# Miniprotein binders against q96jn8r1131to1294, part 52

Target 1, 164 residues: q96jn8r1131to1294
Amino acid sequence: TLEFLENHGKNILLSNGNRTATRVASYNQGIVVINQPLVPQLLVQVRIDFLNRQWTSSLVLGVITCAPERLNFPASACALKRAAWLLRGRGVFHNGLKICEKFGPNLDTCPEGTILGLRLDSSGGLHLHVNGVDQGVAVPDVPQPCHALVDLYGQCEQVTIVNP
Short names: E, the ipSAE of ESMFold2; O, the ipSAE of OpenDDE; V2, 0.75 times the mean of E and O plus 0.25 times the DockQ between their complexes.

## First folded at step 6 (miniprotein)

Design y1 (at its last look DockQ between E and O 0.76; V2 from the best seeds 0.68)
Fold by ESMFold2, look of step 6:
Structure y1 (fold): chain B 164 residues (1-164), chain A 82 residues (1-82)
Amino acid sequence: as target 1 above (164 residues)
Amino acid sequence: SPEEIVEEVKKLIEEALELAMKGDLDSAIQEFKKAIDIVKKTGDKRLTDAVQKAFDAISQGDPWLAELILDEALELAEEKSE
């Protein structure tokens, strides 16, 4: 089944059979990775369980193409300068460079209960789903294999993997 | 020493980012201004420019972007100071 990897940010506590990730301190050190690589038929979904609105900014969503089991994760996903494609706010970032100003909804405004999904299409395009609605291709031609990543940053303190 | 100055700037920036993340922009701005004053004394134009651009991002309410801007510049300054 889909689980968060045991290799994760230092402020993360895994629970619920490694399907729930909670950031238990500070505003960062909250990177988690899904244990199976994305394939076209696989929709990886997480539900936002808990937001602490006393922090600014919120979660980052994306993919990495490095093998995740042995990575030394930085404090924040913004420091992933290699093999990373990130969705933050309405921006799309590749290796620390903003490549798109406006894609999909502003992730910083997603309330508790929002279900966010990632999948690859047959051409290697990365799709964002929001509450079951495909937002289109965020990133064309993502190299495979890749793994879905969530950074429980700022306001976002808990997410849970849910089935489609 | 140059290493001590870069480390002091890094600590001030980390404090400022946490304050900004908590929504205390006035305190974050004050800590960042200390970092700007110190970093200018290094003569490192790349680091000084990055700290000033990150200050603008924090002032606009975007500490994540500020962290993005500073990450590369701080790493380069730490490598140069070794």
Scores: ipSAE 0.598, ipTM 0.802, lowest interface PAE 1.3, mean pLDDT 89
Fold by ESMFold2-Fast, scan of step 6:
Structure y1 (fold): chain B 164 residues (1-164), chain A 82 residues (1-82)
Amino acid sequence: as target 1 above (164 residues)
Amino acid sequence: SPEEIVEEVKKLIEEALELAMKGDLDSAIQEFKKAIDIVKKTGDKRLTDAVQKAFDAISQGDPWLAELILDEALELAEEKSE
């Protein structure tokens, strides 16, 4: 079964059999990683459970290709120095550098109840799904193995893994 | 002493970033000015330069960039001060 790893950002509390992640302090230190590699055709989905509008930005999601079990997480996912492809706002980022200006919907404005999904296609392209709708290829040729990552940053204080 | 100064700078920076992320840029800028005054006492040129660059980023309305700049510099400064 899909669960969040016990190695996570320091402000995270896991519950619901490690399927729900809650950020219990501040706006950062909220990185969580799925316990299994993102293999082609596997759709990993999380639901936004709670948004706190005192903050000015929201969640980030994407993939990392380094081993997550012993990784020392930075305060935010965009500070990851190597092997990270991330979606934040409307942008696509590789190791902190914006590589695409506008992809898919603005993640900073997704309401509570939104289901966000990550999937690799058969060619290694990373897809974002929003409420079941495939947004297309955000990143081509992602190296494998890779792991799905969610950063409960800013407004997004709780997510839950959901199955199709 | 060096570890205490680094910890004080870190607390001021964390407070400033939290204020900025709540949309209170004016208060964030004031806290950053305090951090700039104190950070020079660490003798850590990399950390001092990073705090100045982060201040510039916040002043331009980009607190996420400020956090990114400071993440590595603060971690390295804490390691040195042990």
Scores: ipSAE 0.552, ipTM 0.769, lowest interface PAE 1.4, mean pLDDT 87
Fold by OpenDDE base, look of step 6:
Structure y1 (fold): chain B 164 residues (1-164), chain A 82 residues (1-82)
Amino acid sequence: as target 1 above (164 residues)
Amino acid sequence: SPEEIVEEVKKLIEEALELAMKGDLDSAIQEFKKAIDIVKKTGDKRLTDAVQKAFDAISQGDPWLAELILDEALELAEEKSE
């Protein structure tokens, strides 16, 4: 069963069998990691449940290749500078550096109810899915094992892991 | 004490970032200016430069970049204190 790990950002409250993450304070400290590593053809999806429009920006999606159970999470995914590939807005980032300017839809403007997915293909390419639609390869070669990461950042205050 | 000054700077920056994330860049800029003035008094050039770069990022409307810069700065500061 896919769940968020108990090791998470300090502003996160887990519920619903650890399938729902809620950021209960401020705009940051909201990183969560999914327990099972991504394997080829496994589609991991989260639904945006709640947006708080007093903030700007929104959630960050990505993967990490370090051990998530021992990770001391920074306040924001932007500070992950080791073994991290992130999708923010329309950009793709690797260890804090932007490697792609425009990819897929703008994550900052996804409304509540949007289902966002991550999937590794057989070649190690990381795909973004939006409402079930494959947006293409965001990262062509991701080291394995890796774990899906969600940063409940800015407007995004709640997400839930959903089945495909 | 120098430690107290750093803590004050940290608080100001956190406030500034929060303001920026609420879309109030003007207020964020003002808080950052206060932080810059204070951090300059510490004589820590590396920290001062980091705060200045973060300020530049905020001025450009990019609080995410500012957080990245500041995180690096804080990490370096902690290493010096150890």
Scores: ipSAE 0.724, ipTM 0.870, lowest interface PAE 0.6, mean pLDDT 92
ESMFold2 (binder alone), look of step 6: mean pLDDT 75; pTM 0.666

Design y2 (at its last look DockQ between E and O 0.72; V2 from the best seeds 0.73)
Fold by ESMFold2-Fast, scan of step 6:
Structure y2 (fold): chain B 164 residues (1-164), chain A 82 residues (1-82)
Amino acid sequence: as target 1 above (164 residues)
Amino acid sequence: SPEEIVEEVKKLIEEALELAMKGDKTKAVELLQKALDLVNKLGDTELQKAVDDALKAIDNGDPWLAELILDEALELAEEKSE
């Protein structure tokens, strides 16, 4: 059963059997990680439950290659640098660099109820799924093992893991 | 002390970033300018450049980038303080 790890950003509260993550303060310190490695063909999905419009940007998702169980999470996922490949807005980011200008829909504008998914293909390519639609390969040759990560940043204050 | 100045700078930066994330650029800029005055007393040219770069990021509507720039520079400044 897919769950968020007990180790998470300082502002996160887990509920619903560790399947719902809520950011209870500010705009940052909201990183959560899935409890098992993202292996090929496993589709990990989260639903956007609540958006707070007082903040300017929204959630980030992607993968992390360092061990997450005892990691001291930074304020935002991009600070993980070489350990993380991240989707934010329309961009793909790695090590503080934008490595792709336009990929998929703009994550800053996804409404409540949107289901976002991450999956590795057989060649190690990271795919984004939006409401069941495969957006294609965002990142080729992701190092393994890796874990799916969601950063409840800015507007996105709650997500829930959902099954296909 | 340098450590006390770095801690005050950090507090001002954290307040400024929260205001910028709420869309209050004017107050965010005011607090970052106060932080810059304190940074000038430290003589930390890298932190000074980081605050300048963060001000540009906020002016361009990207407080996320401002936070990344400032977090990296503050970590280095804390390491250098005695």
Scores: ipSAE 0.563, ipTM 0.776, lowest interface PAE 1.2, mean pLDDT 89
Fold by OpenDDE base, look of step 6:
Structure y2 (fold): chain B 164 residues (1-164), chain A 82 residues (1-82)
Amino acid sequence: as target 1 above (164 residues)
Amino acid sequence: SPEEIVEEVKKLIEEALELAMKGDKTKAVELLQKALDLVNKLGDTELQKAVDDALKAIDNGDPWLAELILDEALELAEEKSE
């Protein structure tokens, strides 16, 4: 069963059998990691449940290749300096550096109800799915094992893991 | 003390970033300018550059980038002040 790990950002409250993450304060400290590592051809999806419009920006999606259970999470995914590939807005980032300017839809403008997915293909390419539509390879040749990461950042205050 | 100044700078930065994330760029920049003034007292050129770059990032509408820039710089500054 896919769940968020108990090791999470300071402002996160888990519920619904650890399948729902809610950021209960500020705009940051909202990183969560899904317990099962990504395996090829398995689609992992989260739904944006609630957006707080007082903030700018929105959630960050990505993967980490370090052990998530012992990770001391920073306040924001942007501070992950190693073993991190992130999708923010339309950009793709690796260890804090932008490696792609325009990829897929703008995550900052996804409305509530949007279902976002991550999937590894047989070649190790990380795919983004939006409402069931494959947006293509965001990151080629991601090291394995890796874990899906969601940073409930800015407007995004609640997400829930959903089945494909 | 240098440690006290760094702590004050950190507070100003945190407040500035929150304001920036609420869309109040003007006040965010004002607070970072205050932080910059304090950093000048430290003589920490690396932190000074980071704050200046963060100011530019906020001016360009990217507080996420500002946070990225400031994170490492603050950690280094704290280590120097201890």
Scores: ipSAE 0.716, ipTM 0.867, lowest interface PAE 0.6, mean pLDDT 94
Fold by ESMFold2, look of step 6:
Structure y2 (fold): chain B 164 residues (1-164), chain A 82 residues (1-82)
Amino acid sequence: as target 1 above (164 residues)
Amino acid sequence: SPEEIVEEVKKLIEEALELAMKGDKTKAVELLQKALDLVNKLGDTELQKAVDDALKAIDNGDPWLAELILDEALELAEEKSE
């Protein structure tokens, strides 16, 4: 069963059988990781449950290719400098470098109730889904194994893993 | 010392980013300008450029990008001040 790992950002509280992550303080320290690596048949989906519009910026999605169980996560995903690909706003970032300026919708504008998905295709391409609709390949060749990551940053205070 | 200056710059940056995240661009910019004055004393042109670029990112309403820029530059500045 897909769950968020117990190893997560300091401001996260897990609930709902570890399928719901809530940031309970501040604007950061909200990194969570899905407990199973992505494989081509697996679509990992999270629903945005709560946004607090008094903060600026919103969630980051992505993948990491190092083993997540014992990582010391930074305060914000932007500081992941090794083995990470991130989708933020419309940008795609690899290890702190923007590699694509314009992919998919602007994640900062996704309202509560939006369902965001990540999956690998058979070539190792990372796909973003928005409300069930494939937005295409964000990253063409992600090394495996990799794990889906969400940073509950800024406005994003709660997400829940949902079935496809 | 250069190490003390880098540490004060880090403190100012952390406070500025939190203010920007709360929507107080004016106070965030004021603190980053103070950090820039200290960085000028270091003669670290990469860190100086990073603070300038972060100021622009905050003015454009993008504190996440400012944090990204500053995190990269501060790691390098800390390595040089070892």
Scores: ipSAE 0.737, ipTM 0.870, lowest interface PAE 0.9, mean pLDDT 91
ESMFold2 (binder alone), look of step 6: mean pLDDT 80; pTM 0.749

Design y3 (at its last look DockQ between E and O 0.66; V2 from the best seeds 0.00; counts 0 for: pae E 2.6 > 1.5)
Fold by OpenDDE base, look of step 6:
Structure y3 (fold): chain B 164 residues (1-164), chain A 82 residues (1-82)
Amino acid sequence: as target 1 above (164 residues)
Amino acid sequence: SPEEIVEEVKKLIEEALELAMKGDYDTAIKILEDALKIAEEHGLDDIAQAIQTALEALQSGDPWLAELILDEALELAEEKSE
């Protein structure tokens, strides 16, 4: 069963059998990691449940290749300096550096109800899915094992893991 | 005291960051300009550099970058205040 790990950002409250993450304070400290590593052809999806529009920006989605259970999370996923591939806005980032300017839809403008998915293909390419539609390879040749990461940042205050 | 100055700069950065996250970049810029002046006057060179870079990011229309840099500036401030 896919769940968020108990090791999470300081402002996160888990519920619904650890399948729902809610950021209960401020605009940051909202990183969560899914317990099972991504394996080829497995689609992992989260739904944006609630947006607080007093803030700018929104969730960050990606993967980490370090052990998540003991990771000391920074206030934002964007501050991760190693073992991190992230999708923010329309950009793709590796260890804090932008490696792609325009990819897929703008995550900062995805409305509530949007379902975002991550999937590894047989070649190790990381795909983004939006409402069931494959947006293509965001990151080629991602090291394995890796874990899906969601940063409930800015507007995004709640997400839930959903089945494909 | 030096510690009090660091704390003052830290508070200004926190305020500016929150305002930026609410989309009030103009006010955030003004506060950061004040913070920069204080940091420079009191030899907080690393924090000053971070603030300067964040200002440039905001002025160039990249609030994500500014937010990241300001978070790092806060960490630097915490280290100096301890």
Scores: ipSAE 0.342, ipTM 0.707, lowest interface PAE 1.2, mean pLDDT 93
Fold by ESMFold2-Fast, scan of step 6:
Structure y3 (fold): chain B 164 residues (1-164), chain A 82 residues (1-82)
Amino acid sequence: as target 1 above (164 residues)
Amino acid sequence: SPEEIVEEVKKLIEEALELAMKGDYDTAIKILEDALKIAEEHGLDDIAQAIQTALEALQSGDPWLAELILDEALELAEEKSE
């Protein structure tokens, strides 16, 4: 059973058996991590439950290769300077550096009800899935073990883990 | 007191970040200019440098970069107030 880890950003409240994450304040401090390593053949999916349109940007997701159980999370996932591969807007970022300008749909414009998924292929390529549709390889050759991360940033104030 | 000055700068930075994240860059810039002046007058050189760099990012239309820089400034401010 997939759950969000008890170690999370300061503004997060977990509910629904740790399968729902809600950011209860401001626009940041909203990082959550899945409780199991992202191994090949595992599809991790979250649904966007609530968007607060007062904020200009939205959800970030990706993977980290450091151990998440005792990690001190920064205010935003994009502030992670080591061991992080992230998707924000249409960009792909590695340790804060933009490595791809346009990949997949613009994550800042995904509506409530959108299901976003992360999966590793057999070659270690990280795939983004949007409403069940594979967008292709966002990041090749991700080191293992790695862990799926969601940053409830800006507009995105609630997500829930959903089964494939 | 020195602690009150650091707390004032911290609050101005936090207020500016929330306004920038709501898309009100003009007001955020004005508040950061006030924060910069206070930081400079009181010798908070590291915080002042971060505010200046964040101002340049906001003026160039990059609120994401400004947020990352100001997050570091808030950590420095919090450390000084402890």
Scores: ipSAE 0.401, ipTM 0.685, lowest interface PAE 2.1, mean pLDDT 87
Fold by ESMFold2, look of step 6:
Structure y3 (fold): chain B 164 residues (1-164), chain A 82 residues (1-82)
Amino acid sequence: as target 1 above (164 residues)
Amino acid sequence: SPEEIVEEVKKLIEEALELAMKGDYDTAIKILEDALKIAEEHGLDDIAQAIQTALEALQSGDPWLAELILDEALELAEEKSE
């Protein structure tokens, strides 16, 4: 079953059988990773449970292509300069560099209750789903194995893994 | 002690970044200026340079860049102390 990995950001508390992640302090140190690599038949979905609008930006979503079990996580996903493909706001980032200015909805404006999904297609393309709607290929040719990552950044204080 | 000074500078940086991420640049800048002075007075040259660069990022309206610079500097300092 899909769970958040026990190796996570320092400000994360896992609950609900490791299916719920809560950032319990500050605005950062909130990186979590799904315990199984993405494969074409797997849709990983998280629901935004709680937002604190005091912060100016919100969650980051993406994948890492290095082994996550013993990775030393930085304070925020934007500091991942290797093996990372990230969606932030409307931008797509690879190893800290923006490679697409506008893709999908603005993640900074997603309300509580939004269900965000990541899926790898058979060609290695990474798809974003928003409330069940496929937004298309955000990242072509993602190397495998890769793991879904959520950074409970800024506004985003809690997410829960949900079934499709 | 050197450890107490590094910890004080780290706490000031963290406080400043929280304020910046809430949009209070004015207070964040003043706190970073205090942290810069302490770092310079105690020979924390790498941290002091990072604070200076982060101040420039905040003044140009880029708090994400400031966070990146300062978090990397603090993480590197913690890694070396292990």
Scores: ipSAE 0.319, ipTM 0.641, lowest interface PAE 2.6, mean pLDDT 87
ESMFold2 (binder alone), look of step 6: mean pLDDT 83; pTM 0.800

Design y4 (at its last look DockQ between E and O 0.82; V2 from the best seeds 0.00; counts 0 for: pae E 2.0 > 1.5, pTM E .738 < .8)
Fold by ESMFold2-Fast, scan of step 6:
Structure y4 (fold): chain B 164 residues (1-164), chain A 82 residues (1-82)
Amino acid sequence: as target 1 above (164 residues)
Amino acid sequence: DPNEIVQKVRDLIDEALELAMKGDLDSAIQEFKKAIDIVKKTGDKRLTDAVQKAFDAISQGDPWLAELILDEALELAKANTD
């Protein structure tokens, strides 16, 4: 079954059999990674459980291509640089650079209860799913192996892995 | 002590970023200016330039970008004790 790795950002507490991640302090240090590589057609989904509206930005999700089990996580996913392709707000980011301006809905405005999914297609394209709806290819030709990453940044203080 | 100064700058920047993330840009700017003043006195031009660039990112509503810019610069300053 899908779980969050026990190696995670400093402010994370795992519960519910490592299927729920809670950020217990501040706005950052909230990176979690799924325990299995994201292989083609595997749909990894998380539900937004709790938003703290004292913060301005929200959840970031994407993939990393480095081994996550012993990684020293930075304060935010952007600092992973070349190893990460990230969806934040309406942008797609890689290596500190915005590589796509407007992709999918604005992740900063998704309400509690939203289910966000990541899936690789058979050609290695990374797809975002929102409440079961495929938003299309955010990143073509993702290097493999890669792992699904969620950064509980800003407003998003809790997520839970949900089955498709 | 260069490492103590780097830690003080990091603490001020962390406070400024948290204030910016709460939408309190005025207080964030004030704390960030303290960090800029300290880092200018170190003579580390690379760190000073990075802190100035991060300040621009915060003023444009992007503390996430500010954090990216500062992470490498602060770690390099920490490692280079002289």
Scores: ipSAE 0.547, ipTM 0.754, lowest interface PAE 1.3, mean pLDDT 87
Fold by OpenDDE base, look of step 6:
Structure y4 (fold): chain B 164 residues (1-164), chain A 82 residues (1-82)
Amino acid sequence: as target 1 above (164 residues)
Amino acid sequence: DPNEIVQKVRDLIDEALELAMKGDLDSAIQEFKKAIDIVKKTGDKRLTDAVQKAFDAISQGDPWLAELILDEALELAKANTD
């Protein structure tokens, strides 16, 4: 069963069998990691449940290749400077550096109810899915094992893991 | 007390970042200016440079970048006073 790990950002409250993450304070400290590592052809999806419009920006999606159970999470995913590939807005980032300017839809403008997915293909390419539609390869070769990461940042205050 | 100074700077920057994330860049800039004034008095060039760079990021409307710059810098500054 896919769940968020108990090791998470300081402002996160888990519920619904650890399948729902809610950021209960401020705009940051909202990183969560899915317990099972990504394996080829497995689609991991989260639904944006609630957006708080008082904030700007929105969630960050990505993967990490370090052990998530021991990770001391920074206040935001931007400070993950090792073993991290992130999707923010329309950009792709690796260890804090932008490696792609325009990819897929703008994550900052995804409305509530949007289902976002991550999937590894057989070649190690990381795909983004939006409402079930494959947006293509965001990262061409991701080291394995890796774990899906969601940063409940800015407007995004709640997400839930959903089955395909 | 260097430790207290770092905490004051951190508090001001945290407030500035929240203001920026609410879309109030003008107020964020004012809080950052307060932080800059404090760090300049410390003589800590590394911390001062980091806060200045973060200020530049905020001025450009990029609080995410500002947080990236400050996160490591403030932790290092805190460690130096422990």
Scores: ipSAE 0.697, ipTM 0.857, lowest interface PAE 0.6, mean pLDDT 92
Fold by ESMFold2, look of step 6:
Structure y4 (fold): chain B 164 residues (1-164), chain A 82 residues (1-82)
Amino acid sequence: as target 1 above (164 residues)
Amino acid sequence: DPNEIVQKVRDLIDEALELAMKGDLDSAIQEFKKAIDIVKKTGDKRLTDAVQKAFDAISQGDPWLAELILDEALELAKANTD
């Protein structure tokens, strides 16, 4: 069973058998990581449960290649400058550098109820799914093992892991 | 204590970023100017330049970019004070 790890951002409370993450303060300190590494054809999906529109910007999705159980997470995913590939807005970032301007939908505009998915393909390509629909390859060759990450940033205050 | 000064700058910037994230740019600017004033007194040109660039990013409506710029600069400043 997919769950969020107990090692997470300081503003996160886990519930629902560690399948729901809620950011309970501020706009950041909301990084969570899925408890199993991505393997080819494993689809990790989260549903956006609550958005607080008084904040600007929204969640970040991505992967890290460091083992997450004992990492000291930064306040937000933008500070992950080693071993990270991130999707924010329409941009793709590698270790703090934007490597693609336009991929998939703008994550900042995804409403409550949107289901966002990450998976690897057989060649190590990272795919984004939106409401069950594959958006294609965001990152062509992610090293394995890698771990799915969600940063409940800005507007995004709650997500829940859902089955595909 | 140089680490205490860096922590004070970080605390002020964190408050300013939160205000900017709420869309309260006037208050965010006021808090940022306090942080700039403190960091200028340190004589640390690299940190001062980073704080100025982060202010520019906030002014352009991108506090996420400001946080990215500041995290690297503040960690470098912390390492140099030991």
Scores: ipSAE 0.359, ipTM 0.632, lowest interface PAE 2.0, mean pLDDT 87
ESMFold2 (binder alone), look of step 6: mean pLDDT 73; pTM 0.632

